# VH-VL binders against o27280: the designs that were tried, part 18

Target 1, 266 residues: o27280
Amino acid sequence: MDSMNVPEVLEIKRIVEESESVKTFIFSWDFRREVRPGQFVMVWDFRDEKPMSVSLIDPVRSEIGISIRRVGEFTDRVHGLSEGDLLGIRGPYGRGFELMGRDILLVGGGIGMAPLAALADEATARGMRVDALVAARTADELLFLDRLEAAGVNISTCTDDGSCGFKGFAHERLLTLEENHDMAAVCGPEPMMFQVMRILDERDVPAQLSLERYMKCAVGICGQCCLDDTGFRVCAEGPVFWSQELSRVREFGRYRRDPAGRRVPW

## First folded at step 1 (VH-VL)

Design bD14 (framework fv_bamlanivimab)
Fold by ESMFold2-Fast, scan of step 1:
Structure bD14 (fold): chain C 266 residues (1-266), chain A 120 residues (1-120), chain B 107 residues (1-107)
Amino acid sequence: as target 1 above (266 residues)
Amino acid sequence: QVQLVQSGAEVKKPGSSVKVSCKASGGTFSNYAISWVRQAPGQGLEWMGRIIPMFGTTNYAQKFQGRVTITADKSTSTAYMELSSLRSEDTAVYYCARDTPSGYEWFDPWGQGTAVTVSS
Amino acid sequence: DIQMTQSPSSLSASVGDRVTITCRASQSISTYLSWYQQKPGKAPKLLIYAASSLQSGVPSRFSGSGSGTDFTLTITSLQPEDFATYYCQQSYSTPYTFGQGTKVEIK
């Protein structure tokens, strides 16, 4: 009876090439099944299953989009698929972002812009004023700038190598931006999110951060999603957490878990 | 409500360059992109390229790569298309059109067009 | 590049006739297809977007249909002001491409 835990075989309606390494796969979706920005789905290619963030939620076209970065064998196979091919989709899972106030700051790094692009669409539809700081290592990794602009978002960019916008890291760019926001949402590499969280905390801006740590089980029945000190399970209680929750987590920004479950410094 | 107004007709010699302007009124440049489309006499429509003024990001059709430069001045809400190394076959009406930044929608509104004639 | 082919290249019809114009893409473009009307000496005007959505202010006698590779524009009960050339355009990927055009003459 729990249809969220059973893969549904869906036809790839359209594939958008976002960059050399990122594609968005678009499927028809029945919106009687609730999908919120910040949630993820399990993508099944009939061999392996991996978690992927929902990056497009479009009730007008009755479509969802799932953005996938090419990083290994599974994602290489999925990137080789064509329009009309089939994938299994399970979900959605996890806690989505919660919107509050009149204005929001989005801070995204690399593929972390995927769930934030969906959030930007919802925030603007609610009449919120949206500022986005889009960060990447290089200009080629800056994602969804077109969608953010279309939504009326005020955009700032930065790249580590200076190939586009401010030369430097997201937190360095954030220090040069105006301080007044009712809330923030952050998604990207954990070291980036840790530094951004500290700045937002000093400014008394409540922030939600999305932890897309290595996950094997979307329903929270595996220990790989657990955080030290709190016992939080990313797939069951996350991936979105408020900054005050993360301030008590010893692992956040300092350690990660490898596939064997061992603590590894960032 | 966005309206696009283009610069006037130009007559150019082969080998020269032409720069056409497109001024937007109503709304701001950060809410759209601008595409350039040309039409030779008695022929169909040919897309040349686009710009998203907020980022300065441009995309060009391969046929025009290296000859076309699209720019924008946000302070005057004006987009420009410059085409260099002009040939007689570049004789056409050049249109600007409001595009969406996502690039997956449509062109509306269009400028009135700028006639460019390349003759010796 | 995605090639867009329209059929027919031209047609002649009487006021009140039903006119159908087809557009074929060389590869699937989902519903990322728009139709434009161009009158002599004027800029093109958007009629249909997303394959089947009627632009505000466009008469209801115009309609679009199709998805994937095959699309149609239909004009029911042709009017004198419908004398024009019609173009399809894909916005699925850059470079954006147009069909060669279909000239409609009311005669």
Scores: ipSAE 0.000, ipTM 0.397, lowest interface PAE 17.1, mean pLDDT 82

Design bD2 (framework fv_bamlanivimab)
Fold by ESMFold2-Fast, scan of step 1:
Formats: structure tokens, C-alpha cells, sequence
Structure bD2 (fold): chain C 266 residues (1-266), chain A 120 residues (1-120), chain B 107 residues (1-107)
């Protein structure tokens, strides 16, 4: 067995309450097993296993963090755990983000800020200028603002209800922000990412987008992401794709696949 | 809609400290960076530092590090700039200005300015 | 620190003239540049942000251009209320820095 494929049983060192529905679980990590922003791990509660993005990568403290939104039975059980409890961790898996140029735009929606928070840490450590657009439905759902501020990131916010920052959607806010970046990284609800990608393409800004549904493809769990409606889809390990790759996936931002493999509108 | 109103003019002796206030009204206070910018007589604009009230985080220009302290009181929607060990070259008009949200990418709302004169 | 240099330091112009002010950064700042207008005894007023975006309420005779290290503010058909000092400011990295200013005086 590949050492990456064997679950390592790790003690929960610290739990950070990010919001009412999101917690970050922090573990000691041996960085001989390299982890990059945009990669994910499989989290095993000794009953079920689910993919989760790595949201903190701290080689100085020898720690990783995994941010989990409470959305179902597995995540409810994990949220019930305490510091000192054990979880199985496999990985990391998937393509990480690639950094290029001197200035980067991050656009995150909800839990999509989790992998982007780790990327922000790396980009600032490399001396890049980082602008982040943090979007959510309400102010209480904005995530990682304190971490981004501590990292020296230039933060803009956007809430659907106007409770914090710009009132409106992420793509509407993006139109009022700085136009020229060397690259962008985007993670959030797929319809949001599609609208953001269109604007970045028009601005000729190369973008990387992280798709949660393609995390399973990277570990071989689901073959659906390798097919398109004419026979073939983007054949990549995911979850991070360049916008040029995603522009060839006809259903990106328009449809998703249910467990039976049928197209379902967003 | 948003207005920034600053405290009145001050005359100080060398070696003393001055604390200038900047009260925000007509909008959100905590979600915007508040910068302090000064201007000596007949001279240009000089950025001193900023605070983001929601986090209490500050950033200062190296020239003022150790002498300037920027604070905010969210309950009164008021930001403060305190400059210590005053010298005659600190004679200037001091402005507070609101940036775009959590960053100071541009300053779209300015206080009226506070004249600080340092003389023996 | 990023140094911002404006040219000219001052210029004389008449109502109706086209005025051009330039600003140079000591390193590339992409389009993270703002232009401000300041009248004697008043606080600065934002004119342009993101190098070329006109602030709401600012007359269309003002325009900005440039990216990287070289930037320009243009005033077409100068009006009496435009006689003022103009400043560029970079917001690419802290500390934010201003140019030394360009005084536009009546000829």
C-alpha cells in the first residue's frame, strides 16, 4: 500500500469554531508527506469517509487544518467530537493550486474560502500581493476574515443580503474591484464560480477553480467526471482546474450529476 | 452618506503627545479600514497607518512605528490616532479617511482634518 | 517602500486647456493607483481609483490611464473649479505612498 493510501489515526489537537456551521480541526502533521493548498484529505470517523479540503498548512508549527461544514450525518458526527478525540486521515490527494506572477485575486464563496485561506498563506509567504473577495449569503457566513487579515490580505466582502460589505453577488462585486491580476483562484458554489470565470476570462486573467465534486475523481471513487454528454469530460485528477480546462466542460456552472449520473440544474 | 468628523485643532509642546479622534456616522464602522494621513504646511500627503475596527488590527508606516498608536472604539464608532514624542516637524493637518471595506485600496470618504501645531 | 514620482511639480493652464499629469512608481504596482484632488484648506477628494475607474460624482472630463509603473491623469477642457493640487497614491502594498503632488495653477 502507498503510505498516502493508509489512514493515519491522528488526535484532534485544536478545534476552531469558524461559524455556527463550520469548524476547523487541527492536527499535528509530518511534512515529509507534503501538502499543498488546493489538495484534500479523506477524513474517516471509523464509520464513514469523506473528502475535505485542507484549509491550514503550517510547517512551522507542524500542523494542518481541515474545515468542515455541518451538512449531514457524517459531518454532524464529526462536529460532535472534542479536542483529544481521534480521526483517520488519508492523503493528501488531488492537484494543488499553482502560483504565478506577483499579484493574485482570491474569490471564495462560503466554505470555498477554506482551501483559499491556505493558498493566501502560501501566496503571502512568497511575497505576492493578495486581494480576496469573500462572499456569502449573510455576514455570519463569511469565513476566515480574521485569518486573511492576519496574513496581510486585502479583503473585500459581499453578502447577498447586504449585512456586510457590498450588497449583491460575488460577480457583481468583482466588477467594481481592481481589474488587472496575474492570476486568480476561485472556490465556492458552482454557479458563482461560473459567473466569476466569465468576468476573469473577459479580463484575460488566468483563473484556477476548485470543484468539490471532482475530489472523488482524484481518488478514483467516481468515473462520472471523466465523461461529457458527447462521450468524454475533462480527464484530469482535480479538484483544481484552470479556467481554460473548465470552459470545455459544457455542464460547468449549468448542471451537476446526481448519484445516478443524471444532469440536475444548479 | 457616510461622514467622518474629526476633533478640533491642538497646540502642543515638543515632547508631548496628541490624540486626534475621528467619528464615523451614516454607515457601517467596523467593516472599513480607517487610515490616517498627514500633511505638513505646504507639503504633500503622507500615510501614517490604518486600523480595521472589526479586528483591531493596525498597520503603520515604518517612519511612525513606535510613536503612533491607532485605536478604535466600536461602541462610539470612533477611531483615534495618538502621536507621541512630538517634534516641530510633526506640525501638520491630520486626516482620517475610510478605505474600501477591509482594505485601504482607495480612500473615498475623508474627515475635515485636524490642525496640530507643535511649538515651544 | 514604493516611491511615487509625479511630473510636473506644477503647471500653468487656462480654462479650456487639456492638462496631463504623470505618475511613476519605483516598481510595478499593476493598476493599484488612485488620483486625488485637493483644494486649499480642504481634505483630498478621490477622483480615480484602480488607475482608470472614475469615482461616482466626478465629472467625465477626468480620466486615468496606465498600468505597471507609468500612469497618467488627464483633464480635458479644464474648468475654473479644477485649479487644485493633484496627488497619485499607490495601494499595491503598505505603506501606501503618495506622489509629491502637481499644482495646477491659473495661467
Amino acid sequence: as target 1 above (266 residues)
Amino acid sequence: QVQLVQSGAEVKKPGSSVKVSCKASGGTFSNYAISWVRQAPGQGLEWMGRIIPMFGTTNYAQKFQGRVTITADKSTSTAYMELSSLRSEDTAVYYCARGDEYSSSYMDVWGQGTAVTVSS
Amino acid sequence: DIQMTQSPSSLSASVGDRVTITCRASQSISTYLSWYQQKPGKAPKLLIYAASSLQSGVPSRFSGSGSGTDFTLTITSLQPEDFATYYCQQSYSTPYTFGQGTKVEIK
Scores: ipSAE 0.045, ipTM 0.601, lowest interface PAE 7.3, mean pLDDT 85
Fold by OpenDDE, second read of step 2:
Structure bD2 (fold): chain C 266 residues (1-266), chain A 120 residues (1-120), chain B 107 residues (1-107)
Amino acid sequence: as target 1 above (266 residues)
Amino acid sequence: QVQLVQSGAEVKKPGSSVKVSCKASGGTFSNYAISWVRQAPGQGLEWMGRIIPMFGTTNYAQKFQGRVTITADKSTSTAYMELSSLRSEDTAVYYCARGDEYSSSYMDVWGQGTAVTVSS
Amino acid sequence: DIQMTQSPSSLSASVGDRVTITCRASQSISTYLSWYQQKPGKAPKLLIYAASSLQSGVPSRFSGSGSGTDFTLTITSLQPEDFATYYCQQSYSTPYTFGQGTKVEIK
């Protein structure tokens, strides 16, 4: 158990350029340490540490992948790395997705597709029918399309500017889809997730949603990722939550807390 | 060198069930998908289903849905295929094979096969 | 389900001959195609994976080509030990499916 909290220095085996701003870093992994889609790891570049979702789980190759979007100083440094370079990885942490039923809907926005891509692999491996609604601001920000297609996932795309697929937001596209699923998994911008969840609830589709919050310890101690009113710790009770759980979280889709603990509107 | 060793030949009555085992040695078991493929006398190869022991996830061909169960015991590095409601048409050699799920899903290591005869 | 059609079902050839076997998929399978060799009373043996990658230990006289729907297995110079039945298999999506097989017989 203690080993989970100690960063393991791992060599970057491969780097996949998913988009202009997103790279997937692949590492050798000892699968005696179980990892599930929806869980995250803490990535340490020997200066700073950030939580990142697992986007690839390949027990056959004994590899995992983490997809990182370039958004700040930490990620800038990481994106500057090359194959063969080292990173510290500790984890995995948090509650991952659960699969149920025969037909599953994945709704992802931007980098939110990262954990869903891993989930898609497992779902298809289970023989489930997987429909994925992949959303992004523009076509060039759509992630994992080729990978999902190769896995047999039925893909529907949505872009804010209409450069690919449906022009509009994910929840708008979802409204045009009449088919119901046994379960849905959602990950992306919280406002998107909020709208999607509402639609799914109205349709009586069980849904799991992955939240993003500032996480420091990843082990439920520091409390920086606590959700208001409920006391849920995103790193411990989450990051994957059922819609029924999130319905109790008033801040969901409205605001989050920054590193200083201040409320920041979405 | 990785090897798959299957259980011995079976003779079964129609309506009964058969469970074939496939033990892996010489390598990691849980990381690889195990497929089951059968071959009726004088016929071609037919994929039945597979399991990914690491996840416990299974996928079956529609033809065998509800009648086949594939399981794996990671502690013993053994995969199992159970086929119920046996018919004469189920007479075949049954193979287990190791595959790569994420690259080509090819089957590079095969068991020696298990002959299953279904007769009255 | 994806249907795999091999051609021919059987062929006769002599030692030293160039042998070509084709496999067609009912839909695009990219390069998720493998070739197997099977001799009577034995388990299949992997020859080619990912359409054109030679499996370790397989003689270089074997080669695979193709992408999408049409694939080819080629034996440049048939050897005595190559008389067998060959199968293609798609792994693009489950259920995985095999071609009906091609029996290579002695002329």
Scores: ipSAE 0.000, ipTM 0.500, lowest interface PAE 12.7, mean pLDDT 91

Design bD3 (framework fv_bamlanivimab)
Fold by ESMFold2-Fast, scan of step 1:
Structure bD3 (fold): chain C 266 residues (1-266), chain A 119 residues (1-119), chain B 107 residues (1-107)
Amino acid sequence: as target 1 above (266 residues)
Amino acid sequence: QVQLVQSGAEVKKPGSSVKVSCKASGGTFSNYAISWVRQAPGQGLEWMGRIIPMFGTTNYAQKFQGRVTITADKSTSTAYMELSSLRSEDTAVYYCARESYGDSWFDPWGQGTAVTVSS
Amino acid sequence: DIQMTQSPSSLSASVGDRVTITCRASQSISTYLSWYQQKPGKAPKLLIYAASSLQSGVPSRFSGSGSGTDFTLTITSLQPEDFATYYCQQSYSTPYTFGQGTKVEIK
């Protein structure tokens, strides 16, 4: 049996430029090793390794896609690669989204649309009605709109600057959308997810939320003791959590940890 | 069927403030946003701002930012619009309207409150 | 801010006429457009929402069409009660903005 801890060296088959700052890297994948929306992989450039959400799962073409935003040295190097270059891929890791019912609401902010795009594909393939609220700072940062439209998703947009769709925050736009959903999936900045979770909780819509900072806990990499408000260490398999799990964590949406482990307001 | 009933006409001096009320009945107050729209004599419609009573969230048109305050009291199903530092050009009929959570259309509308600013 | 421009600013029509009013947005607003009717001394009344959806209780002679930047309100077989001012409104982003209005006057 293969070890998930050993990276498989894969050739970059295709690169899709999603925006000025985001690229999707596509690899041939052997689906004997199942990948589900909401899971992530460790991407190794032979110098450093970082967790990245899977944004495309295509068993028909035997492909997976990994969407990467340019935010630092590692991602700058990866963005400099071309088709035919090699990357190490280890995983998948974490628990994926669960799909239930007939109707799902997706709420994504920025790069948080990456795992939700993969989920949208699965939900539509299962015959679910999919409504997506896609949020970003500007129109240029709205991701996967063409892909969502091609999948038959009902799209609403919002941008902080008003350059596309509703001008304002995702939770403000959510208040103007229909309430009738069997479930929701949310991924984006924690303050956005916290406000969205509150609205969905009041509507009795079960929600799953994907938290980037818990990807390290899922693979056993925990640099700091993560404590909830009761003083206990929190180490759970993420990155996807039900809203009921997150409602018990005072830090969610209110505080983050700096590199030294200090509480810092968002 | 929701109805919106506004407070009566006001005559104000320049530099004063006016506070107009909008009471909702016959529907769930917290499930809708309330927008305020004004219309000067012989002119078109001008959106001033809105409130989402469930959260107290407000959004104002830039022209009125700093002079307008929109509030809501969920216990009485009443929204308020207060406009300060009144000028003669603020003479208008002020409407409240229920903003749908779907496509943000306005239905129903209040009957309107005439505010006249004169020295 | 998104600017809404209506054409014409006014028109004269007779009962039974087909009336067309156009509304143009300064940028794409998808289908986030509503049409309102206003009679003298009255609050506006919603006619059409989502560019083409007829509000309950509004006569079927009213219809809306368009998407993106160009929108049309059509009144087939104009009736005496239809002489009023009509406004388009975008709800794509705040601040919400209205067209300047189109007065439909008796010929």
Scores: ipSAE 0.000, ipTM 0.390, lowest interface PAE 16.8, mean pLDDT 83

Design bD4 (framework fv_bamlanivimab)
Fold by ESMFold2-Fast, scan of step 1:
Structure bD4 (fold): chain C 266 residues (1-266), chain A 119 residues (1-119), chain B 107 residues (1-107)
Amino acid sequence: as target 1 above (266 residues)
Amino acid sequence: QVQLVQSGAEVKKPGSSVKVSCKASGGTFSNYAISWVRQAPGQGLEWMGRIIPMFGTTNYAQKFQGRVTITADKSTSTAYMELSSLRSEDTAVYYCARDLGSDYYFDYWGQGTAVTVSS
Amino acid sequence: DIQMTQSPSSLSASVGDRVTITCRASQSISTYLSWYQQKPGKAPKLLIYAASSLQSGVPSRFSGSGSGTDFTLTITSLQPEDFATYYCQQSYSTPYTFGQGTKVEIK
């Protein structure tokens, strides 16, 4: 547990440009510290520390990958780094995805495809059939299509602007896809996940949803995190939750909370 | 929380155009869509179209295609609906409403803008 | 386009009555069905979404049910403020379409 909580300074081995705003940083990793899809690490640039989902888990090459979207000062600095530069990494943390059944559906929106790409790799390695619905705002923001194709995943795409695949949102596309899945894993903007969850619940497909916004709380930085109505402490049990847990949370998909805990509409 | 405030009532002549505004406050303007719905006197609700401000993506009901233009200004968190070639049949109250993208409900509505088209 | 048909077009009721309004879609819309209340001179107000989910702040006497093509809005004990016109709406596909409305009038 101590080794997981102490940042290890690692050299950036390789950087993959996933899109104009997303890069995957690849590091050599000692797999005596096991990491599972759905878990995250804390990334330290020697000034600030932020949680990032693990997007590549490759024990054969002894590598992990961390995909980072450029959205602010910290991520702008990290995006400015080059191969050979150093970052502090600690973890992994959080509850990962559970695989069950033989046929699974992945629904990812934007950077939410990052943890799902790692899950797809593990599911296909276990001989499962994987269907992935990859959603983004525009075609150039669709992530990991080449990796998913190489893994043998059956891919469907949709973009809000119609520039690739189905024109519309993930849940609209999902309504036109096959219903035969043993489980689903969903990661993306919370309103998208809520809509997807509703369809999957109606189809009696158990779903796991990753609430990326609670990753920092899962490491004990914010012990006060909880979801409305359940008394359930998301920081202790997340970031991955089953749909039955989220179906009783009134705020999921309807509003969020600011740093002061106030309800703010999406 | 989320509040949509529309521009005031308008009286227009046939053949002219009208542009109604809808200013949003609360929530992040780019994170939701704005739909426009009209209601003629004594009639039901009729969806005209929507915009997703983040992308400028619009969808229009076929009946209004070519006459309606929905736009958004993200810097002022304001959506606009412009209807051209006005006829007396366009006399109605025009509402904007928050639509969470391809969501299945309109959770907040503007107060409505009365547009009267008369000779 | 998906057609939404409500019944009845109007009904007369007294305070305390149980009121039932139905809505039928011309094709399956799953649970992509919302109910709105509109009072004279006012904007519509969301009551129910996803066929059966009660909007926050709406009294528990309102409930919705149904899936596919047949949907029902129920008001279990009508109050004076409930005399209004009620509309169903599908959001399964664009163009979004509304029922023609049901006016609930004082008996």
Scores: ipSAE 0.000, ipTM 0.400, lowest interface PAE 17.0, mean pLDDT 82

Design bD5 (framework fv_bamlanivimab)
Fold by ESMFold2-Fast, scan of step 1:
Structure bD5 (fold): chain C 266 residues (1-266), chain A 119 residues (1-119), chain B 107 residues (1-107)
Amino acid sequence: as target 1 above (266 residues)
Amino acid sequence: QVQLVQSGAEVKKPGSSVKVSCKASGGTFSNYAISWVRQAPGQGLEWMGRIIPMFGTTNYAQKFQGRVTITADKSTSTAYMELSSLRSEDTAVYYCARGYEDTGGFDYWGQGTAVTVSS
Amino acid sequence: DIQMTQSPSSLSASVGDRVTITCRASQSISTYLSWYQQKPGKAPKLLIYAASSLQSGVPSRFSGSGSGTDFTLTITSLQPEDFATYYCQQSYSTPYTFGQGTKVEIK
């Protein structure tokens, strides 16, 4: 709606430290403005504005949460804030996930678990069976395991270095997991999502994939958000896409774009 | 259903200014670029500029730089195009159009506003 | 500025004909090209975006193709309601520019 685009200055109600590099900032939210898992908001620190996925949607407490990984100057400043400090929030924006069937699979890599944690909450509240494959480079980068467990999710983990769970990549772990799901939702590094999508396609499991990398182009005019051969804009038409839509994009999983818009192999 | 409704026809004298409005309904106003495109009698389409209401970001064709100002009022979901120092050559139908200019087209258009400049 | 040139500027056709309109950009614009239909006294209507994607609600007899500098709009079986002026438009860089138009007339 129109109201979701009005910036609001909100007080940080609570901060959850998810890892050394990730914090979830929790705000009171008026749920007359609908928020769906897979959508993002613009976070404004009164100097810069950046897109962040909504990672907690709690209408019982009237709260939303936004999980932020420390990556650069903006996120360093935001990580320095305390409960009671103020941030500007616009949104939500983008296409969220759709839930279908009874059994769903979530596959998340690193911070990509943030929007999937919100989806897990909704799916379990609806009585769905949720299996989550949580992947990271190391055990310290596995996110939201406590929230997923509390929600009743069946959790599998993998780390590249073998420090927790299966030693290997998400797609290698997925090959060892039971095949019976009505849908999947996937979010993480693009090469991981491509490999996972291919396996799910072989299993005839419809998948939704969230392209978080392009969320910085929130207005839908930036060429960085464009996917070749289809003209999709992640912030305008995404960030969530069905695997059928992404299978038609030649660049998905093969190329990335530098700041000048040039194609660079992964 | 998205609809763009423009203000009515105007007759102006040379040297004056005109301000045309474009009210959006039925969709998300702030997340789309709103462009202004004009068409002189018997001529083709000419892009003038655009605004992205959520950021107030504007971009203008160099030909109109300094004469055109595009603004948006998010509270009323209305975009405006003001053209100053009017000349007879500015006689045209002015359209607002919604869309994504870098990767897509203009999917919804206003009905057009006829602006006639004569002395 | 990127110059967009359409060919032909006008054509005469009969109902049922296959009509082909071309659009050439003065430099590469990848697939950042849209096609519009305009009838007298009306606003333009989007037909094709991203060079080849059919806009929702547009009949399947319309198709677009091309990339780089050369683009084509095809109407496979012209209908009475298709007599109109057609424009291509690049959105690769600002200022966005339109072709001069192709008028499709009845003969």
Scores: ipSAE 0.000, ipTM 0.383, lowest interface PAE 17.8, mean pLDDT 82

Design bD6 (framework fv_bamlanivimab)
Fold by ESMFold2-Fast, scan of step 1:
Structure bD6 (fold): chain C 266 residues (1-266), chain A 120 residues (1-120), chain B 107 residues (1-107)
Amino acid sequence: as target 1 above (266 residues)
Amino acid sequence: QVQLVQSGAEVKKPGSSVKVSCKASGGTFSNYAISWVRQAPGQGLEWMGRIIPMFGTTNYAQKFQGRVTITADKSTSTAYMELSSLRSEDTAVYYCARDWGDSSGYFDYWGQGTAVTVSS
Amino acid sequence: DIQMTQSPSSLSASVGDRVTITCRASQSISTYLSWYQQKPGKAPKLLIYAASSLQSGVPSRFSGSGSGTDFTLTITSLQPEDFATYYCQQSYSTPYTFGQGTKVEIK
């Protein structure tokens, strides 16, 4: 408990450039602190800290990877770092994905593929059949395709602009995929996840969805993010939720919250 | 808060084209899709197509494909629907509507409508 | 294309009546169904989305139910302002399609 809440200062061992805007930072990790796909860590640059999903879990090499998109001041500073530089890491935190059955569908949008890439590695290591629907706005925003292919994952792509694979939204592509799965895991923009969840519910496929915006609540920073119409203890239960839990949340997929906590349509 | 304002009524000759505009105010124009729906006199609602302004991505109903073109100008927060090779049966009120796209696919805000009359 | 069929095409009712309009999809559309109200000369107004979710600002006398292929819109106590044409619409797949409409007329 205490050791998880104190940042460990770790050296950046390796940096992988995933795209123009996304890098994966790789650190040596002591696996006495187990890390599961779907969990996150707090990354501290000695000024600010932000929650980041774990995107690589490699116990053979004793490494974890954290994928970070360049979107603001903190992430710009972190992207400016080099191998050998130091970052503070706290965690892991949150509820990870649970694997069940023999075949799994992964549906990821943009950076949401980061926690799903770690899950794909675990599922393939267990001998599961893995199908991934990788969605993005444009082809250059599709992430982890080479890594998923190397892991033996069956990949379908979808871009809003039609620059790679199916032209349209992830849920529209999913409607054309008629293969059965024992479970699904979904991570991406909340409107995408809502639509995908409804299709999977209709197909009786149990789904787990990762809500990145609730990562801060999982570390006990309450008051910024609450689920409407639920009794969730989001600081203990997030960021991964079963679809049955999210079906009772009127906010999910319809509204987001601004910094003041106001409901804003997507 | 969100408002869609359409261009004024048009009277066109058969074989010509019409271009209707839909200017969005309030909210972020690029966050949503804009759908076009028409209604002939005394008839029901017919979906023509949509655009996602952020990317210019379009999807058209098959019966209008080849005659309809939907575009958007993000700098002016305006969507356009152009229908070519006009026939008398294209006489209708044309609506733009905000479509949540990949969230729910429903139309929560509508333009006031643009009457297009095609006569010889 | 998914065909949407409403029943009845028209009905006559009095203020205070309970009105039920049904909508049937030619294939399963889960809960991807919306209801709209349209008054003469006006744009349609969203009443219900996701089969049963009431749009903000819409009176609680309106409710929606159903999933799969069969859906209903209910007005529990019809008011004078409710005399209008009502449309269902599927958003399960493009092209989006509407029912033919149900005209609610004063008896």
Scores: ipSAE 0.007, ipTM 0.430, lowest interface PAE 14.1, mean pLDDT 83

